# Ledger of designs, part 10: VH-VL binders against q3z8e7

Target 1, 156 residues: q3z8e7
Amino acid sequence: MVEKIPMTASGYKKLEDELSTLKVKRIDVIEEMRLAAMDKDMRENAPYHAAKEQRGQIEGRIKEIEHELKYADVSEYTDTNTSKVNMGSTVKLRDPKNGECCTYTLVSPKEIEPLKGKISASSPIGKAVFNRNKGEQIEIEVPSGTLQYIIEDISF

## First folded at step 3 (VH-VL)

Design A11 (framework fv_ramucirumab)
Fold by ESMFold2-Fast, scan of step 3:
Structure A11 (fold): chain C 156 residues (1-156), chain A 120 residues (1-120), chain B 107 residues (1-107)
Amino acid sequence: as target 1 above (156 residues)
Amino acid sequence: EVQLVQSGGGLVKPGGSLRLSCAASGFTFSRYSMNWVRQAPGKGLEWVSSISSKSSYIYYADSVKGRFTISRDNAKNSLYLQMNSLRAEDTAVYYCARDLEWGDYYFDYWGQGTMVTVSS
Amino acid sequence: DIQMTQSPSSVSASIGDRVTITCRASQDISSWLGWYQQKPGKAPKLLIYAASSLQSGVPSRFSGSGSGTYFTLTISSLQAEDFAVYFCQQADSFPLTFGGGTKVDIK
């Protein structure tokens, strides 16, 4: 099984832009390593070792982004309300025990801002609400246990 | 054309000594770290020793430390391994090898290998 | 010392097969892993460095992946000249250490 990674068109483009930037930075770091090695013992060279570590970090991030882009499932936001939770949807959850409401917006990985209620579809809340209808009761598994909510409203 | 040409080796009795040489050409020898790697008959690769471009950093495998000495002569583009107090378990093909151009501790060019046999 | 555990010790394969070899490090080595090919009676040849970087002159059917403690070498479509022994090597810290090798032979 291959699982698609939901994201917005803007999120996809941000990953493409980051990838392009990292590929340019990689060229610079490799050249920095080369120059550092020319007139010094490589093993004794603090700038060389720092550049080597930085190159490792850049290569790791490039691989991560390439994986995300390869398995991306790009969704476009719409100006009209849908009957189901989708990428870009703002969902209002109500706790049936105390009547308290929470609001979350499903966004791509690059747009995540938890303190502003912007969460990923792969988060515990995001997974529980994705493709659900208004009025459905959902169960959310979090590290501290299981929470129950009803989807009170879906908007964009 | 990068070349590493090895010489030395042979048959010695336990407790004996041998000196291996590796002559480099086709690149600026004084800018590369160099290594010795060995392989016992029918066995895998074992890193033996490494020397930085100016001999400031030298490393040995625990199995040879105190018995083997790595050295280099940048003016002669040559790498050496002085092997003392040889044991039967030192029997192996010994390779000299160059670090990848930016010093990543990967071996991009290797000598042809020199057989060292320690036996009575 | 960082111990490198390589598996399998041998694999029999046919021309055109996809072959995957695994290497595990006893501690985190980031991406500081190389792969070598050795044919009988010859010195080893560097195939991959920094876990996934293809050495100049090495065919694109060879690829490496992984980071941390788990790494793989893949030959996407085995050719006659690929029957050899393959070794991984960590380049994170001294002493430098190699895996035990994987022999790829004809089925």
Scores: ipSAE 0.000, ipTM 0.489, lowest interface PAE 12.2, mean pLDDT 83

Design A12 (framework fv_ramucirumab)
Fold by ESMFold2-Fast, scan of step 3:
Structure A12 (fold): chain C 156 residues (1-156), chain A 120 residues (1-120), chain B 107 residues (1-107)
Amino acid sequence: as target 1 above (156 residues)
Amino acid sequence: EVQLVQSGGGLVKPGGSLRLSCAASGFTFSSYRMNWVRQAPGKGLEWVSYISSSSRYIYYADSVKGRFTISRDNAKNSLYLQMNSLRAEDTAVYYCARDYLGYEDAFDIWGQGTMVTVSS
Amino acid sequence: DIQMTQSPSSVSASIGDRVTITCRASQGINSWLGWYQQKPGKAPKLLIYAASSLQSGVPSRFSGSGSGTYFTLTISSLQAEDFAVYFCQQYDSFPYTFGGGTKVDIK
């Protein structure tokens, strides 16, 4: 069983566009590999090995995107809904014990920047806040135990 | 001579940790994708994890996700599997394997295997 | 996940016999399937990649066929060294999955 992956319609379209671009790049890299293989002994062929690595990266990303598109759940989310935490939402969390707060934005996988608070819905924090309402208490599991926060605000 | 030589197995109690190593020689390790595959005693093969040449793409079987970590050191021509929170059902021979180089991918070179036993 | 169903689970065969093993995928995998041979106490050995391409160094009595969801491995004339367990594996999508194996035993 694979859990469905929540995403906005714009996020879905962005993945489709990226997939199309990668499929074109794959054609070029495969041709580069073919030409390089003809030129030299493959064991000592640096251009061939460089193209093979590049193909590996492209194939890996294509498989990631195809998996996300296959299991995408677009029908549950509205890009402008501020009542619940959705993709694109900025969430302010407050620790009820000490009053400290943190801000995170849920973004598509390619837009993830943890140091700037941009996280995926599949991260520990993202999973805990996704589809939750303002004022709800959430639990985040970490190796040292469970952290508790209250959703103080939801914005875009 | 293209080969993968494994080490790091052993007997460990449930909840324990082990780190497996796979040393590559005879090929440009940094250009190949690598995998871990396991086989419980008397059972079939189960794919465990994948890592791309640059470590940019990493995938895990659901059964090990969150507990196992695949990594590689291209300067040392070595592949690793860090296994944490081990369970009895993780008891198996663990193999490292190289993806086929070329236009089609399959596991063309395998390590000799390392036995990991999780029991009290 | 793509489930790989392999049959038969075991077969008893004599030297010179033709042996055919089948593998079915729960969804289309194009030709992204490999076949492996495993002998007791040894690591698996790649025999066939891309459903039908013979790996270098593998005897020509081994052949693979199929595409989509139905695949076969054939050993045209079984030799003493062919008594082993055989596995199919799809590499179309993650997670990679193996068939349950087919034991080719003597007699």
Scores: ipSAE 0.000, ipTM 0.470, lowest interface PAE 13.3, mean pLDDT 82

Design A13 (framework fv_ramucirumab)
Fold by ESMFold2-Fast, scan of step 3:
Structure A13 (fold): chain C 156 residues (1-156), chain A 120 residues (1-120), chain B 107 residues (1-107)
Amino acid sequence: as target 1 above (156 residues)
Amino acid sequence: EVQLVQSGGGLVKPGGSLRLSCAASGFTFSKYSMNWVRQAPGKGLEWVSSIRSSSSYIYYADSVKGRFTISRDNAKNSLYLQMNSLRAEDTAVYYCARAPYDFWEGMDVWGQGTMVTVSS
Amino acid sequence: DIQMTQSPSSVSASIGDRVTITCRASQGISDWLGWYQQKPGKAPKLLIYAASSLQSGVPSRFSGSGSGTYFTLTISSLQAEDFAVYFCQQANDFPWTFGGGTKVDIK
């Protein structure tokens, strides 16, 4: 019934920070509306209508963020007890033709370091492995063509 | 392949209207926020409008507010920009671009652009 | 509105050069900053998000740094394909705003 919204710990914190900022802005915009209403006929009051519209946008975003935070499913390495690739998972991929093994960890955006194997779920590799099981064969589309790998191991 | 394909540009006189379309493929369109960004000939980038996945949360640049309307049809994987009361200053290449649910990753996929020319 | 100021507006460089572009925000934007590359006749391409995170598929010679109001994009060893215009963008607050762009041209 209630769908959980998957996100990283970093993404959750960014939403919390944005929510705090928007709540402060809301106070200021409400005050601007009050002050504008005191000076002019509200039908012809451009500053009042502008502030009212900005308040609407802020309220809409606040409600969206509150909904996302309420139903957030924050993935952490230590919280994962499934056999599927998730945020925080370290995945060992093997190229069946080349025999090469590469290790990648799915991390929050602030922790992405491709050269150290830390990638996002939105990267080509991240998208291909997310929610997949050990032993599955995956295809990764890159500009140079299609790469094939086998998920050799998943650690959490 | 993840793609955004645009259509609907053209030449129009001041005060006229145009509707731009952006067709998405290769990803779950309904999970992404969508954006319009424009660029006047030889000039920089200007953000025009944003719409969240549910269409409940919409933002506009002050320069287009009241004249442009952003909308989306998640069942058709399409984004639209209805442009009314066009001005010479609206002459630009218009791009659609997606932002992931974790919007902190920026606008990672863009359409090819559609030229809109407003002149007498 | 948050104003984004880029410098320089243009830079002439040779293949192999280190190129540095800066971006200043008129108010604090934390790390809600992205860098885009645009080639003539093409749509912009995301290079860096969250001020310092390299977009997947972007060469490691590109790097971003900074937080708050001062940001830098660096190309450590310029290649022929890097001659383009570069833009910073803040996503801390609506309206989203871009810097004026920096053209990296052949010397």
Scores: ipSAE 0.000, ipTM 0.455, lowest interface PAE 19.9, mean pLDDT 82

Design A14 (framework fv_libivirumab)
Fold by ESMFold2-Fast, scan of step 3:
Structure A14 (fold): chain C 156 residues (1-156), chain A 120 residues (1-120), chain B 112 residues (1-112)
Amino acid sequence: as target 1 above (156 residues)
Amino acid sequence: QVQLVESGGGVVRPGRSLRLSCAASGFTFSRYGINWVRQAPGKGLEWVAIISYSGRNKYYRDSVKGRFTISRDDSKNTLYLQMNSLRTEDTAVYYCARDLDYGEYYFDYWGLGTTVTVSS
Amino acid sequence: DIVMTQSPLSLSVTPGEPASISCRSSQSLLDSNGYNYLDWYLQKPGHSPQLLIYLGSNRASGVPDRFSGSGSGTEYTLKISRVEAEDVGVYYCMQALETPYTFGQGTKLEIK
């Protein structure tokens, strides 16, 4: 069985749009090549060689996209679905009181480096953000009191 | 200056193998399709095989399908023809020839040729 | 396969006289974009083939103006307006419309 290429629905659509654009551009380049080929001594014809090279690039990209679309394994996940905080996630938190931001990455216990923002899922901050979505307001209890943050961004 | 130089020919017995090479210089090798064309002693030109600029597309004359394999190594600017199960009818001078339009136009440059003789 | 047929198979010409070689294909070599995929090559004695004419009528770089190609579809002609001694050799037409690419039998041009 041929291995499929994972991609989002938005990624698939972008490839379809790019393919459509390239097919239109291919028509124009073929016409440029045809007009240039009407000159004598095509091998010394700079416009012909330029059009030929451009056609080669377009054909190569079309073949690549067609292969990707043919073997695409499109997930039901789209850009509108929010990724949840998980192990390995980097989370940007915003304090609604002063607008200050801070960034943390959830790591395994052996990789913890608090000064570099690497924290465990069992830390107060880690517990509060784990499995949360972008835009959610979280409350963190620490020895000095209760802190509130908004999850501004989630990345991997 | 565009140059194509074949090598690897020789005298072999039927059933043996030879690998021909075509060393290219003076142009961007990876942008061009290249053909193998042969000519038996005292006979006309006969097309053998083509490889596209990307290496993804290969086509062969029916009489050599399954016996000959065309390939390229763009890092060495070299084209190859692996010839297996050679027959007396494969005796010819073998030329490599550059295909200007990625396999659809004409052969603007030809190599010097390398001689393959298959005999008892 | 597309069969290419040349005529004559040989001709002898006095220097300065014109020469004409015909090439016929078993099917049209004209594609949907208006190109005729027929090329002409010359093989001089002891030399590799060299391109003369491509896509029916276009003269290759360095080829003298006395060489011209014409025709479309299934009938093509190579003309030499004034044959010179250096033109001696075997002339081949080739179709590149589809694989396998096929050559005509060749036309041997000799000087009288």
Scores: ipSAE 0.000, ipTM 0.468, lowest interface PAE 13.1, mean pLDDT 82

Design A15 (framework fv_libivirumab)
Fold by ESMFold2-Fast, scan of step 3:
Structure A15 (fold): chain C 156 residues (1-156), chain A 120 residues (1-120), chain B 112 residues (1-112)
Amino acid sequence: as target 1 above (156 residues)
Amino acid sequence: QVQLVESGGGVVRPGRSLRLSCAASGFTFSSYGINWVRQAPGKGLEWVAIIWYKGSNKYYRDSVKGRFTISRDDSKNTLYLQMNSLRTEDTAVYYCARESLWDYYGMDVWGLGTTVTVSS
Amino acid sequence: DIVMTQSPLSLSVTPGEPASISCRSSQSLLHSNGYNYLDWYLQKPGHSPQLLIYLGSNRASGVPDRFSGSGSGTEYTLKISRVEAEDVGVYYCMQALDFPYTFGQGTKLEIK
């Protein structure tokens, strides 16, 4: 069974753009292969072999992206209802004991930037907040126990 | 639709110059190499020059080296052939033709041609 | 330069009959990458050339299956299984193994 791949509309668009770029680059590499093949003896044709290797890498990446786009689950994460945390949501969490606040944005795995608060839905925090409402108390499980936060705000 | 349209042909005396243009539409011009091929009246096809998709890679028939210059302006989707020091033997219909991609290595799209007559 | 020689230079065929055109190169067009760098073109009267066959045996887009290319190395053949009136024109082979690209002299196909 192939599981659907959750991603934001932004993540999907980034993959489309990468695919378009790679298809243009593929044309360029094929022309470079043709040029190299006609200029030199194939036995000693380092430019041809380098271009052939590069073409292999481009084809492999194209297939990866096409697979990801085919099995993308964008519709589940394009909900514009701001009452619940979803992919692309920016969530402000408050510790009920000391009032400290933290902000996180839920992004696709390829968009993760922990230092900028961009985390995956599969992270401990991401799992705890996903599909929760503003004002709900959430629990984050860590090895030493369970931490509690309140969802103070949800924005998109 | 995918097409190439040549222009700039005419009648000139030996030693004069002409500049041919080839306007491309319906495809990503910058991704393709383009050829110039000529045909003298009642004669066969003769390859003249090619410019690769990267404009620095150019090749010419020996008889036109130093006299003809192939160039392209990808922002205008246009190919050029600057023809200097023209000779009567350069009299021909000039076609631009797109180098095909993938495993083709042939010319898959041709223009209608523009006529160059060099007469004394 | 690689010299391309076609035979015959002219051919008259009754509609519905087959036609065969040969092309010979002064050196092998089979590259070490496995490809035969030989293409076939058709120029109909008053028209631009059009690609029929590329890399020896591959039919170009839109070309009817009655056209076929075969051969390797120095000897190539273009076959038309059943000639139609629209097939009238001059047929050229071209080598694309090395610059300059070179054409054969052309073979004129006429209907009887």
Scores: ipSAE 0.005, ipTM 0.477, lowest interface PAE 12.8, mean pLDDT 82

Design A16 (framework fv_barzolvolimab)
Fold by ESMFold2-Fast, scan of step 3:
Structure A16 (fold): chain C 156 residues (1-156), chain A 120 residues (1-120), chain B 107 residues (1-107)
Amino acid sequence: as target 1 above (156 residues)
Amino acid sequence: QVQLVQSGAEVKKPGASVKLSCKASGYTFTSYYINWVRQAPGKGLEWIARINPSGGKTYYNEKFKGRATLTADKSTSTAYMQLSSLRSEDTAVYFCARDEYGYLSYFDYWGQGTTVTVSS
Amino acid sequence: DIVMTQSPSSLSASVGDRVTITCKASQDISNYVAWYQQKPGKAPKALIYAASSLQSGVPDRFTGSGSGTDFTLTISSLQPEDFADYFCQQYDSYPWTFGGGTKVEIK
């Protein structure tokens, strides 16, 4: 039996916003880990271990929020504002294997801020999502392998 | 159009210092990192350092720590590299190049290069 | 430091030929590899990133492949404007390192 978590439409949106913020922050922390790894031996690399711990905390909170959103009982909530991904669209992607979500906004070259999820339509993620519909499954090639995502929401 | 325009050729004596510039246009300067890479005659490319123009954070190849200093001026969209205590082996073409973040940390646009000659 | 071993150091080919250049990393770098073209007297130009992704504006005769330690750049039908040096680069970990380069001469 699935237990529901009661919440308001406002509460649901607040969790969505927090999730989006954490996903962007996770990108920053991963880069901090890469930079810290340059400094010293891993055993005595305090900045590396601090960043690794912070990543763990962020991932734990993301998992918690995704669980709450999945089992939310929000009679007022609707995700009916859907259209094809276009310039200016904000796209929420979900990994069906582990439930991870990421939010990206397709922007013009002058507005690109990858650390804030603002990406080019010519980027790997941008190309994969452009002109796609909500609910479609996409594949993205990244250095760690092939990522599989579902387009969970499209907003403007 | 994205452009990175570098300063002109330099000729220096051993022990001197040199300061090179890289002026960016056609994009938001603070949204990309600027890297410095050199190429000695007949040799490959060697990465020197990276700067985030937004916060001024810098990252150096250990080989160049203490000799290379990166700065950036947001008001003029210009990045600078100063290289001190020059030696003959510093004779090279020096390039600036921009990169993004994560899997996009490759150099998508490059400056035309500045030739630095160090001779006695 | 991660060493990138590129081969061959030079080759000569005719227009229309398929040209293959290889790059080997001294350790696993997943697919954090880019390929650049450099023409005489000019700055390098990006061709491929993330081992196999084509840079915008680059002709589709250029393809990249590979993962882990072994990577390949292929030019499927060599054109006169492809006379150049080619370099691989790893951007998995600092310091960023480059292959020694491959000089492609058109007969």
Scores: ipSAE 0.000, ipTM 0.481, lowest interface PAE 15.0, mean pLDDT 81

Design A17 (framework fv_barzolvolimab)
Fold by ESMFold2-Fast, scan of step 3:
Structure A17 (fold): chain C 156 residues (1-156), chain A 119 residues (1-119), chain B 107 residues (1-107)
Amino acid sequence: as target 1 above (156 residues)
Amino acid sequence: QVQLVQSGAEVKKPGASVKLSCKASGYTFTSYWINWVRQAPGKGLEWIARINPKSGSTYYNEKFKGRATLTADKSTSTAYMQLSSLRSEDTAVYFCARELGYDWYFDLWGQGTTVTVSS
Amino acid sequence: DIVMTQSPSSLSASVGDRVTITCKASQDISNYVAWYQQKPGKAPKALIYDASSLESGVPDRFTGSGSGTDFTLTISSLQPEDFADYFCQQYDSFPYTFGGGTKVEIK
């Protein structure tokens, strides 16, 4: 376990809920496969092969979720305006040169919506602000050069 | 207890036929395939055929087609294999084995029936 | 027919040893491989299915690995009750076929 996967408490709970749902579906699909196999030769049984493929998809998703939950780094913000930037934090960045402000929320990979300011901790901006304090100056490396911002506010 | 219990040893002359039984208990007989596998003395395992006890549908290894006949009786939860035109090389231990419908491996085996073919 | 080539045919080992048995399929069989243990005068017993899944009740010193054409059964720390014959089996295609077997004997 070398890698950690940043995620919000909400994201973690959604994965736990999905895992529980998939485990129930797995039981149903295994029973469907078992019953289908008894009606025809399994090699030519289309319903059996469809159920088998569905089982494969469910097993793959369960393994993916269990991996994500095992390596999850769940950071919660409990102190408004004074805590470090964590997953779930909304940060207001200001360019000290021109005074322009931008707001971003750090979310899990599955919740990313760049146009709504929801970005991953692995994005250039996410990496630069993660674990930083209000008032810190940060540098963001982009192909065109280095951008500089000040963390004006942190909320959750 | 989940188990497969096979019939007793058989001694036959060349050209004869033998019918072996495999009685299932402790599970739903019609929910699993039943396979037949043999093992000659000191040798490896050889797959003969399988049957779906619910439908009666069978699949045979080409080597045994025409000589092996599989049947199943749902009322007694018993599978049968008849092997005809016996030769000395048919001397072997014959196993029945349960196959899971979704994993295709043999998770439960009968204890085996020794068949000896000699003149 | 799919040919399952198992090696070695026999090996001698001591209690506590790590034992490795290999099985090679003549064509791609994905992960549709099972491993069985057979003791003298008894029926085979399932150990591993789907190449790497441990059968219920089987000690975790038994592990299976591989996919495609090359498969391995490993016993991490051989116990007295593990001296037996071992067979691989493919269930990708009919007819189902078995490897030639590996006899694990006391050294």
Scores: ipSAE 0.006, ipTM 0.500, lowest interface PAE 11.2, mean pLDDT 84

Design A18 (framework fv_denrakibart)
Fold by ESMFold2-Fast, scan of step 3:
Structure A18 (fold): chain C 156 residues (1-156), chain A 119 residues (1-119), chain B 113 residues (1-113)
Amino acid sequence: as target 1 above (156 residues)
Amino acid sequence: EVQLVQSGAEVKKPGESLKISCKGSGYSFTRYWIGWVRQMPGKGLEWMGIIYPKDSRTRYSPSFQGQVTISADKSISTAYLQWSSLKASDTAMYYCARHEDYLGYFDYWGQGTLVTVSS
Amino acid sequence: DIVMTQSPDSLAVSLGERATINCKSSQSVLYSSDNKNYLAWYQQKPGQPPKLLIYWASTRESGVPDRFSGSGSGTDFTLTISSLQAEDVAVYYCQQYYDTPYTFGQGTKVEIK
């Protein structure tokens, strides 16, 4: 049993589009690899080894995307349900000890911008806040230890 | 089931031309290279060259470059090995075998074509 | 060209005993970038084409009995038959596919003592 992977509908669509593009690219790279192998010593053939490395990267990414799509949990959200953190939610967190606030928006993997507060639901912060209510106290596990915050506000 | 089926035994005189064949079945013929390997009577294996059937590009062993021609017809999944003028020293068993893309080891072999060249 | 040399040229082994065949390349067939040895082993029985036994020096081809094993790296390789059976009487060849032209060893004939 694998846990589901939360994502937006737009994030799911982007993964499907990326997968389609990579499958086409894979065919081209395999053909480039074969053609390069014909004219050169395989061990010293720079085009061959470049194509081989690129094929490996493509196969790895395809496997990753297929796994994410298979176990995807595509969430719908509306501004009528602002009481719980969901995909697309903007969450205001407050440290109860010093009163400092931070704002984060939960987005799909392709929309992540940490410097703009856009984070994934699978990040430490994202996991801690997902499906929680306004006013709840949460614990965020980070490499340096455990942080405590309260969910001050939820918006969409 | 993957199979490579070669043409039958040949008995020829020096100076004659010859073309032998290797037909692949049970797999996508254009996805694999076809190689030719010579085995002289009582001797070991000698790699002659390979062809990629999708585009008919070839690579030859230096020892066989200019002595033989390797070709393929992907429409009938068949590769060929040909001589313009046979010599007695061409007397040998000739095998075709396939290998995957860049891997260079031969996973399936034809049954062999015996070529005898004598006057 | 990479020259492949096998030893011994012929080997007589009793049924059930271990047979060991050596193969040496004139230069390394280990490619440092992928850490693979570009070496294969074939079995050829009288009147038959060669049959692939081992590739990447130690990977056994599907359907090949587990009494066959390959080992070694760089320039020195070994094919081992742990318990020789009657059907194993054949000539065995190593092959490098590190560089073209692809080259085979001269063969080792294995026969029953």
Scores: ipSAE 0.023, ipTM 0.551, lowest interface PAE 6.5, mean pLDDT 86

Design A2 (framework fv_nepuvibart)
Fold by ESMFold2-Fast, scan of step 3:
Structure A2 (fold): chain C 156 residues (1-156), chain A 120 residues (1-120), chain B 107 residues (1-107)
Amino acid sequence: as target 1 above (156 residues)
Amino acid sequence: QVQLVESGGGLVKPGGSLRLSCAASGFTFSRYYMSWIRQAPGKGLEWVSYISSKGSTIYYADSVKGRFTISRDNAKSSLYLQMNSLRAEDTAVYYCARELWGSDYYFDYWGQGTLVTVSS
Amino acid sequence: DIQMTQSPSSLSASVGDRVTITCQASQDINNYLNWYQQKPGKAPKLLIYDASNLETGVPSRFSGSGSGTDFTFTISGLQPEDIATYYCQQYDDLPLTFGGGTKVEIK
């Protein structure tokens, strides 16, 4: 199965811009590989191998972005109910057993910073909270099992 | 469109000579590494030789080293394989192949092949 | 020289089947391996480069995986037009060497 990938209009635009930049860089790196190969045996050519690795990284990122753009579900925040968790929402979760609180903000893929609580809607936490209301109990599936939290607060 | 067309194959006696040609069109030939790859009847693929885009780097399989000479003429968009001291084991379809940018040793376009038969 | 061993030498499968071909290198070749398809009477065609990258225009049912010495090529939904011999090829060291080929036929 393939899931739609929630994102803002600005997030979609940033992915389009990144894709455009990477396609130009791909052309440059392929030319660098060609020039390196012309001057040296490619097996022992450090510049060639460095460019080849860089090309692999660029191709991988292009594939990822093309997939995200193809399955994008673009949201517009011109007239939405702010009582529900959505893209751009900051949610405060509380563990009902020990009372600990965690704060997460749902952001576009290019803005993801897990250590700062900025996560995607497709992450385990993001999936569990998306489109939920304040006061709901949620279950988050992680490799070690299922975690349970209460949505204590939602802000934009 | 990219095209590679081999010619020059035929029947020769052991110890004879033959020159293969590969005519390239539809791309900037001078920017690509080129290889010769052969396939004996009913057998698998065997790489024979490659030449860099400038012609400065050349490599041969041990089975043909000292007998075959690869060369190119970028002004004519042509690749050549001079085959001397031919043996029965050299009997094969010979393919001309290009590599994208000559950097990864993968062959993205191949010619249709030309048959070389060496027999007594 | 680096020896490339393909298994099986031939196989027969039904349309829609998942077909798996393996290629083993005599030494570590990282991911420097390509896969080619050759139909009867035709020149080979590149399908996969650098072990797992699909060449432009090649159907997504073809895939490759592996690194080091063990590599796998898969056709996830065999089609009639996939009748061909498939070859792996390493480029970690010269001379370039090909596997012996795997003939794929449809029952």
Scores: ipSAE 0.000, ipTM 0.466, lowest interface PAE 14.1, mean pLDDT 82

